# VHH binders against NADH dehydrogenase [ubiquinone] 1 alpha subcomplex subunit 10, mitochondrial (ND-42): the designs that were tried, part 18

Target 1, 347 residues: NADH dehydrogenase [ubiquinone] 1 alpha subcomplex subunit 10, mitochondrial (ND-42), of Drosophila melanogaster (Fruit fly) (p91929)
Amino acid sequence: TKKYSVFNAIFDKTSKRFDENSKVICVEGPIAAGKSKFAKELAEELDMEYYPAVDLDLIYINSYGYDMRKLDPQLPPSCRSYDVRNFCLDPSHDLAAQFQIRMYMLRYSQYIDALQHVLSTGQGVVLERSPYSDFVFMEAMFRQGYLSRGARSVYNELRQNTIGELLKPHLVIYLDLPVDAVKKQIKARNVDYEVQSKVFSDAYLSDLEQLYKQQYLKDISTHAELLIYDWTAGGETEVVVEDIERIDFNQFEADIHNKKMLDWRFPLEAEWCEARIKYCHEKPDLMNYFNVPRFDVPELVRSADDGKVWRDVWFNAPGMKYRPGYNADMGDEGLLTKTKIGINQGI
Below, E stands for the ipSAE of ESMFold2; O stands for the ipSAE of OpenDDE; V2 stands for 0.75 times the mean of E and O plus 0.25 times the DockQ between their complexes.

## First folded at step 5 (VHH; framework vhh_7mjh_2)

Design s51 (from s2 with Y52T S106D; also named w5; at its last look DockQ between E and O 0.52; V2 from the best seeds 0.55)
Fold by ESMFold2-Fast, scan of step 5:
Structure s51 (fold): chain B 347 residues (1-347), chain A 125 residues (1-125)
Amino acid sequence: as target 1 above (347 residues)
Amino acid sequence: EVQLVESGGGLVQPGGSLRLSCAASGFTVSSNYMSWVRQAPGKGLEWIGRITSGGSTYYNPSLKSLVTISRDNSKNTLYLQMNSLRAEDTATYYCARDYTVRFEYDSGWTYFDSWGQGTTVTVSS
């Protein structure tokens, strides 16, 4: 809980760091659409910071490069790793609910880092997907029977409690690829678990497209500018850059009924400074909303016995007993002290 | 032997305030995460909030404006301050030892070991 300083707002203006490229851009589209290549090229051409698609390596690969999935033989079934590979091959598993909540949380965490970057440096950002679009995957999983009503309820509650704390993007770029083309690109990429996937059916992919177009794009375009491209044969990033350069992000100044960019219309420097402090210094508090216990959704609860085994195995693994810099077993020469693993002690 | 004993419950008027206590023995509260949980008659358990071993407090977003968690390390005791009480806050209140583990990018897993016996709060005229 940090008190806001009006004095800092007066003498260290956050707004003075902004220029025409101080924008949050989200690249969206179906699986295998070529989003990574496009987003990276776009970020390079616009001199923006690139944020690649999140994955569970952010959870399972520790600070020393040790893969925590290696611990699975020592863990009870409820505590074993479950990532995108597992989801593709066994989507009806109980751990699919935690997997989807973790994906939302990782996108949320990354988005806070992106907001921190823009507000601290003035440099724009390009992200592959965002917490705002994550729900399309949750709803598609629910429609296919991969999530219980209880799990969906928990996801919706977590999202409702967190989504309003962020600043919506300035621009969403949607790379459109029909279901048949998506299936063709999955085969072309030839990733073993994707080709053998139980998930990538016509029904699932059609549900994702419908949720993207009829819910996400419709809702986000009330705030963000929207560019949609047929990306079946790919496209040229330079063409998109030219389209972006033609967008007037200040149209709201001429029309009081225009709701675009509302999250980025702070009239007082004090409000910009407060936003900067929120995303630069209060991230642990925002992330705490994901640690709300659920006692009535079995697939999101670990038994005390299973949890004790998990804790014992994980925090005695290589590099996990103490904070990064203090683990002698990994060659660290820091002052050895027992350190706490918790929301306020991430680094 | 680990024990948790809640106290401070009773009858309170709507809009009133109440402070609950949880005395711990057999372990040190300052070395553990501690949570408050409640159960209204005929309903399931609802998490209220936690205090970390470092002293940081976190709350269920639905209850954040109504409650404050604190502890007194010298007395090995946890507290729950409740304000602006409503009829729907009528419940049995429990303290529990909390094994929430979280990394920056992970929600972690939460499980509760060692629960108290509970103390009942009734909000009515």
Scores: ipSAE 0.462, ipTM 0.759, lowest interface PAE 3.1, mean pLDDT 86
Fold by OpenDDE, look of step 9:
Structure s51 (fold): chain B 347 residues (1-347), chain A 125 residues (1-125)
Amino acid sequence: as target 1 above (347 residues)
Amino acid sequence: EVQLVESGGGLVQPGGSLRLSCAASGFTVSSNYMSWVRQAPGKGLEWIGRITSGGSTYYNPSLKSLVTISRDNSKNTLYLQMNSLRAEDTATYYCARDYTVRFEYDSGWTYFDSWGQGTTVTVSS
């Protein structure tokens, strides 16, 4: 893929690639609402790119398929893996804070990729959840005592420093289920760490619902279109598609005071180009906004000793010595013609 | 032995400028991430900014307009240029080797392994 530059932009206008389907759609809802199935189907029906829900596998499974969680026995407790399973089973663990922050980071990263896709190809995207709604989980965790006030502060700071760099979605679809239905669905899908989890209490699930409806959806609706469906008994994707087709996403362009679709109002091609460049080439910089050190939250600070052990173990793992494609021990070829780049080399 | 020695602190008037230095030994500054951190009297540690091994700089958003981090590879020295100093900038300033892990592997950790003794900056009329 050719690098998109200002020079290329003269010939490759971003705006010309956009059509009625060049939209960012986020599917939201409680746990076990059937978002994955729906979002995938919606993407297919609309000929959009589907972005599934993020998880910590994106961190712990390296590019060679090695599961870094296998290293946990060699790591200090503070450096061990902590994913959704761990959270479900031990939500009060100190690593829960890092877990939630990572989830936000992953959603943020994915969303950048989605924006890049839309701006580069003109093809719309359907995401399962978004970085915008991630705070719902953070707040719910905090309310249940699984996050410290300090951790919450760090999360909020990170969000504040990052979320404004994104373009808000065109459409949010919320699949609504009452708490009882959510519980039923959790039981029905029979995931062991979910079924036995104390996390999915009525209180937690109610908090999620309340935070989604009273904060997230309320706020995001000032910018995005919003569709809400009772999904207790499921629904038909075709119906939703019909509803989407009835939405005029351009109706607000003439109203400078209306915030609807404000992030997507680019009067100049240069602004489109700038946005495209931002998300295509500046992602590392955007992600670096997460690397703001905080010293006042112990559970988010790694000791020098633990950190040393972690580095030694982590970067000596299979496929971790060099960047992907540069590890001979993993079967990578053509290394003589490639510049060996270490994985820890600064940008 | 890894050693960091800050210098350049002192008394400065409001609106003034100051350049701090951090001389490193036992390792190469240009091969590492380096950060500046400060601690005001009675307050906690505050991250100021970072320079990567590649030479990229990142700053605390609250301080970005007021500070510039640079290095001299030949001297193995890190610098912090501060402009338009205010009373609130009064603090002990530290340089540190920064191992904060990036998002690509294990994000969310603050990890500094080596600190200088600090240099004190007092902004007062």
Scores: ipSAE 0.507, ipTM 0.794, lowest interface PAE 1.1, mean pLDDT 91
Fold by ESMFold2, look of step 9:
Structure s51 (fold): chain B 347 residues (1-347), chain A 125 residues (1-125)
Amino acid sequence: as target 1 above (347 residues)
Amino acid sequence: EVQLVESGGGLVQPGGSLRLSCAASGFTVSSNYMSWVRQAPGKGLEWIGRITSGGSTYYNPSLKSLVTISRDNSKNTLYLQMNSLRAEDTATYYCARDYTVRFEYDSGWTYFDSWGQGTTVTVSS
């Protein structure tokens, strides 16, 4: 168990401080930039918790390891699975809009977990991307014709209804690669659906770069500290750590006109308590903000008939009939087994 | 067997208030999620809000300050209180039985399996 954070050690202080280690760091950049390796190394160096990029396995793999995608033949087309592999191979599919909304939801959900971690433990976090940058992908998909104007409108409304409930990051680190280097890295990773994909064109990758640099990074830097690195040939994580260690995150705290770190200025203990309660205990309420139905975008509407089929199929799948831990067909033990094993489980 | 009957609509002046009712039969309101939805003349459907089986309420953010959803479980009746009404609130108002899918199961989407006939609200001088 580490008594001091890296930041505390460089100042030769004898006490642990919540503020010095208790940061939210988001790692950004194009696909195949090496974000995963860098973010993990950074988290280790700073003694922070690492949050990897989200994927749809978080929805499709149930708690017993069953892959819910296997249900697709039993489901109406509107209810079938659609993940990153489908997007890479068939980006114009009707389900692409729901896919991108699901990605935003998953990033939002992960970010709540990261905020809960910081506020409960004081340990900082390093995330691969965040809900704040997610719109870059929606806009790039729209520009390429993969999303309708209606779908874009729904996404933007969902974002408007949800994003304000979060606390913006303290630091954003952007790993910069030109489009030709990104394409080279995609080939080197040799993931079959990425290599086969027509999605990663010059136009799409250039749109992502422009949206990141001209919209996301400009906007987020008014609130977060921003570090940008040429990562074309990769880089050394320790160099970035040294740059982070030189940042005074509190330098502008007294300046009422400076918006940096504004979300993290908690002058009252009651405000800390409210934030902790919100992210530790109110996640279902936060996630419910995604449930504002729209009726006017056909590819985002599921009929009652399709919904009934989905419910019947989904909740009769292996491991889905009962709460986790109560599915005998998956090998779970009953209350009598609990009595035999646990002498401490009497109340 | 499942029936939803809205009532309480009518003509109201701008700035006025109305309370709409939805009488349910064939099922228990308190065991279900219930929604209010409206449709202005010549326009599409707009979701107003819901009350969960546990009594929690959620609203379309554009309407939150204007509406309140409640229920009387002993009368198996859902209510929509509307205040500070404007001409743009002229619509047919429906109650519906609501199925909201939790986010951990496929995107947190909603569908409605039963609708009332609607009650019309006209906001005009």
Scores: ipSAE 0.614, ipTM 0.840, lowest interface PAE 1.6, mean pLDDT 85
ESMFold2 (binder alone), look of step 9: mean pLDDT 80; pTM 0.800

Design s53 (from s2 with V29F N32Y S106D)
Fold by ESMFold2-Fast, scan of step 5:
Structure s53 (fold): chain B 347 residues (1-347), chain A 125 residues (1-125)
Amino acid sequence: as target 1 above (347 residues)
Amino acid sequence: EVQLVESGGGLVQPGGSLRLSCAASGFTFSSYYMSWVRQAPGKGLEWIGRIYSGGSTYYNPSLKSLVTISRDNSKNTLYLQMNSLRAEDTATYYCARDYTVRFEYDSGWTYFDSWGQGTTVTVSS
């Protein structure tokens, strides 16, 4: 695992660490396609950092392993947890809109971390999905009636404010699985809430495939290289590695009209350093683009009174009262200095 | 009791500038984020921007380059400077105490627990 450090910053230039494998690769495809196994194997074979699919555990499991969902009985309905299990079993719930926005934010946050890794270490990354493809889930939910027009409008505004701040991937690999094969694999996996799900209908899965193929893959292929595989019976990662080795990521140098790799064309060291600073040090500023209040979408409005209850419950929970390393109730030894999470809001 | 009182509204000619003030009392002003929100006649509420306790700001992208938010913690006062005003900027302007807790994955939620009465800005010749 290659990590950026102050010592690396002192003794090396950003661009000096880059080689032919300093690439951002996104693995895309429908649920149950085998993306996780493939992406992990691909990362291992290419010596790249693997970023698994995001989920709400990134929000609900705190630094000490405490599951914040246990606090739900103490919270007003607008502040209770809602994750993929809840979505599968009750997709028409008001919290489904917040869930989808949070999924986009988690993919966005992870993608920034992946860009930071490439720009700081020179090691390539393999991600399971990205913020660029997240909208296919939002649109499929909207088509099924799980999101209001207002919620869709908020999502599109947040995406428009944020998506242009990122660097597009070098390569997208799409694992193609037809709807009937997806349904068969969901049954084979036998996850209780997936098998019982009201979401994984022919209509929903067909909408996802259409949105992927007719919108996302078409749009992203203008700037990223694209490889598509029939993954119905799975496949051999080594074959995909051989296909990747045949790609010339510098073909744009021979054709001025070629838009491939446009985001990664840095003719000056200063431009490369600016990108590194943006994703390494300005992540809080990028995430702040999501903090645009809307007053016209009821299911996304939380009252200040509900917010105060949430704050008091969440930041007095096990491991949440003080900075990680300073919570005595969790076994920490930090006795000299303590800093409360969120203390800057006052009372 | 938390109290917010806006002032500085009035009639302004197109292309003009105006500075609004919000006087806060009943709480530790320096510890809170503060926001400006406006409502044009017959329209919904539109968020203008936020100022953090330390003085850094974040603006609605639709209003960027038109407004500047500042604060004076010693006077418990929040300001909104508006330049190059247009007829569509005619609205009632509200200051609000922003109770937003710092959390990386919150979006679309409004944690405003106290609002002023508003001050009206009319842009007309």
Scores: ipSAE 0.393, ipTM 0.729, lowest interface PAE 2.9, mean pLDDT 86

Design s56 (from s2 with N32Y Y33S S106D)
Fold by ESMFold2-Fast, scan of step 5:
Structure s56 (fold): chain B 347 residues (1-347), chain A 125 residues (1-125)
Amino acid sequence: as target 1 above (347 residues)
Amino acid sequence: EVQLVESGGGLVQPGGSLRLSCAASGFTVSSYSMSWVRQAPGKGLEWIGRIYSGGSTYYNPSLKSLVTISRDNSKNTLYLQMNSLRAEDTATYYCARDYTVRFEYDSGWTYFDSWGQGTTVTVSS
């Protein structure tokens, strides 16, 4: 979080902070598999920082807790909110393409924060999914006709521009749940939009499982360690912890053809410092790789007039005119509070 | 009235360099993000890059090493410098005004509210 300086680069030996606990672990699996409970327990057991599943509340709920979705009546249709609830109930909507791209961007942004945490503190991290597995949702949506060929093309271009800038996880844990069990758990969770969803068909859930197992797990296991568990009846986190403790993350040192942990092999201290700077201070540059306009996909093009209305409505909303801490309309005293404290100090 | 006029196109030999200009009237270029966009014969529009109001630039990753975008605020003019030109760079080149608030999760959305008429570059072999 703190600005990195030349002084810190000289005296702050990043590699000295790393131990066996300086690992990136991603928990993967189908919807309703119990990933959140497991990932949180795993992080607690391993003394790692937990990163919960991303959602569009990260975009729509501002720093004051105001829900920006309340602005929809003031916005043109192209600028209105569209989240997981909307996707479940109306997956063929034009805004589904923006939704999927935003999910990838949120996972990408969170993953950068996780890398920053590991490289700055030496503490490991446990994440629910990652940008590396996000494409399985995009491909499943495309197979069901929820995304156009153009939207898929945009997604693939954005992924190609960005995915190579990250460091792959050390370990992927896949919680395996067959389609029938997934459907039972969705009913058991009894979330209204999930139960009523048009998306969670046998075809969609089967496509997700196929994409996970035949593409993602095969691809990521060339670089990351992989653990797979039958999670139909749940499981004991302690058993997984014991399995993790048996993994030799440095086994690649005995075999020059082994690609495991390739992204984490930094022979020079300068290379660790460059990685730290990249994820700690250059996040805006990494996120800017998403700002590549496409003109051939109508559902991802917004008119200037609609954009101007969105800008005026959004940045005049409660808490949006000034930086967090300086919005008087939300009860902030900000600079005034600081000034008044100084004035009254001796009276 | 907002107007953008591109100039500097023409015939160029492969491996050559060329600088395109975009003269703006009716607004101040330094107050907006400005983009360059091209269209090859029989192809769709391809975004080249952007200069933000603050002066920083960002380029299409496929073109970054070949192009430089700059501006001269005193002349209210935008420039595109192109080096190592190839036959596939043959296109009509447009400048466009971006009316986009930088928002972290609005990938691919940019509000181009004014376009020039274009200037044609032909790289002959």
Scores: ipSAE 0.488, ipTM 0.786, lowest interface PAE 2.8, mean pLDDT 86

Design s58 (from s2 with Y58F S106D)
Fold by ESMFold2-Fast, scan of step 5:
Structure s58 (fold): chain B 347 residues (1-347), chain A 125 residues (1-125)
Amino acid sequence: as target 1 above (347 residues)
Amino acid sequence: EVQLVESGGGLVQPGGSLRLSCAASGFTVSSNYMSWVRQAPGKGLEWIGRIYSGGSTFYNPSLKSLVTISRDNSKNTLYLQMNSLRAEDTATYYCARDYTVRFEYDSGWTYFDSWGQGTTVTVSS
């Protein structure tokens, strides 16, 4: 009835969960800048939930820890795995376009989860990169010839259809490393595919820096507060915390022409409730926008025959035949328990 | 044998409405995702929208508000309702069986394994 809807609306105030630390913070910067260590420490110091950098293990490692990449010998070439290692070693591969779109999807999915966390609990979040900065990688790949004009067109269409559905961050922290320092840190980390990478050239890294500084930081700072640090020698997290504590996130209340925090200025409690419901319950609808077909970009299309082979192999893989918790081949007991009860009419 | 047969095309005046049909045989439309796709003269294929096995629909954002996809399970038939037709809607319209991936992250995008022969819609005075 409407009585319970009205009662719930009056007493379920999403805004009551908010405090000074109910903020979305994105840590940005080049590869090997030390973002993970810094972001984790920052989240701990501010008592915020930490969201690490996404990778394709989120796609390829199933609920039971089985690595779906092991199925590649059974799959046609168009359906085989392609992750960051493959990209570093073979960036001109046709699957590089799918890889970049998947990276955007993963950042988008994680960002929805972060918004859900803030709106449901009031606890702030610290993320390593976001869907808002993902395009710098896409554009750098395009400049190096790793993406076709068609693939870039598809990416831009998907981004335009999705990016406006999210709430922009309150704060962006950019850890600045010049190209030479980035190359030095890549060598110091000594990850085999990174050191051998054909991607991490001076041209690619310079393009990323330019795209970050001249496009992303300029654009996002119209909404978010921006802190930039020279991180060549690293830095102290406590200094950054002190800088954050000096930021007045409500300065816009004194200046109606100030566009900062605009996405977070809901005048009515009903609008806060709608935002919470959107990110808590409507995530599948938001993700559905990534399934708009384009027929003019061959590297982003799979043939029906290849797709049928993929479905048969993947859905019969260890842990994939039934929903998580019901796969007897992985040691799950739920299905067997239900079977025994049905047969014996047990109490 | 899987077959899809589109019908209902023809000449329509600008601003008019038209309903296309797609009769399926050899499989059950309610057990599959189904899509509508069009091709304007001298142009490439453009995806219109799909209906999922559960009955929900999703449309190309560029064509939102102009089309509605539905089905009649008892007749094993798919429909495309088009309203406020414009000259740029002149095209051959196809229905197709759609194999959208069930996972949140698609390892490849949508693909189609069976297409109809098409029905032509011409929007002019």
Scores: ipSAE 0.560, ipTM 0.813, lowest interface PAE 2.2, mean pLDDT 86

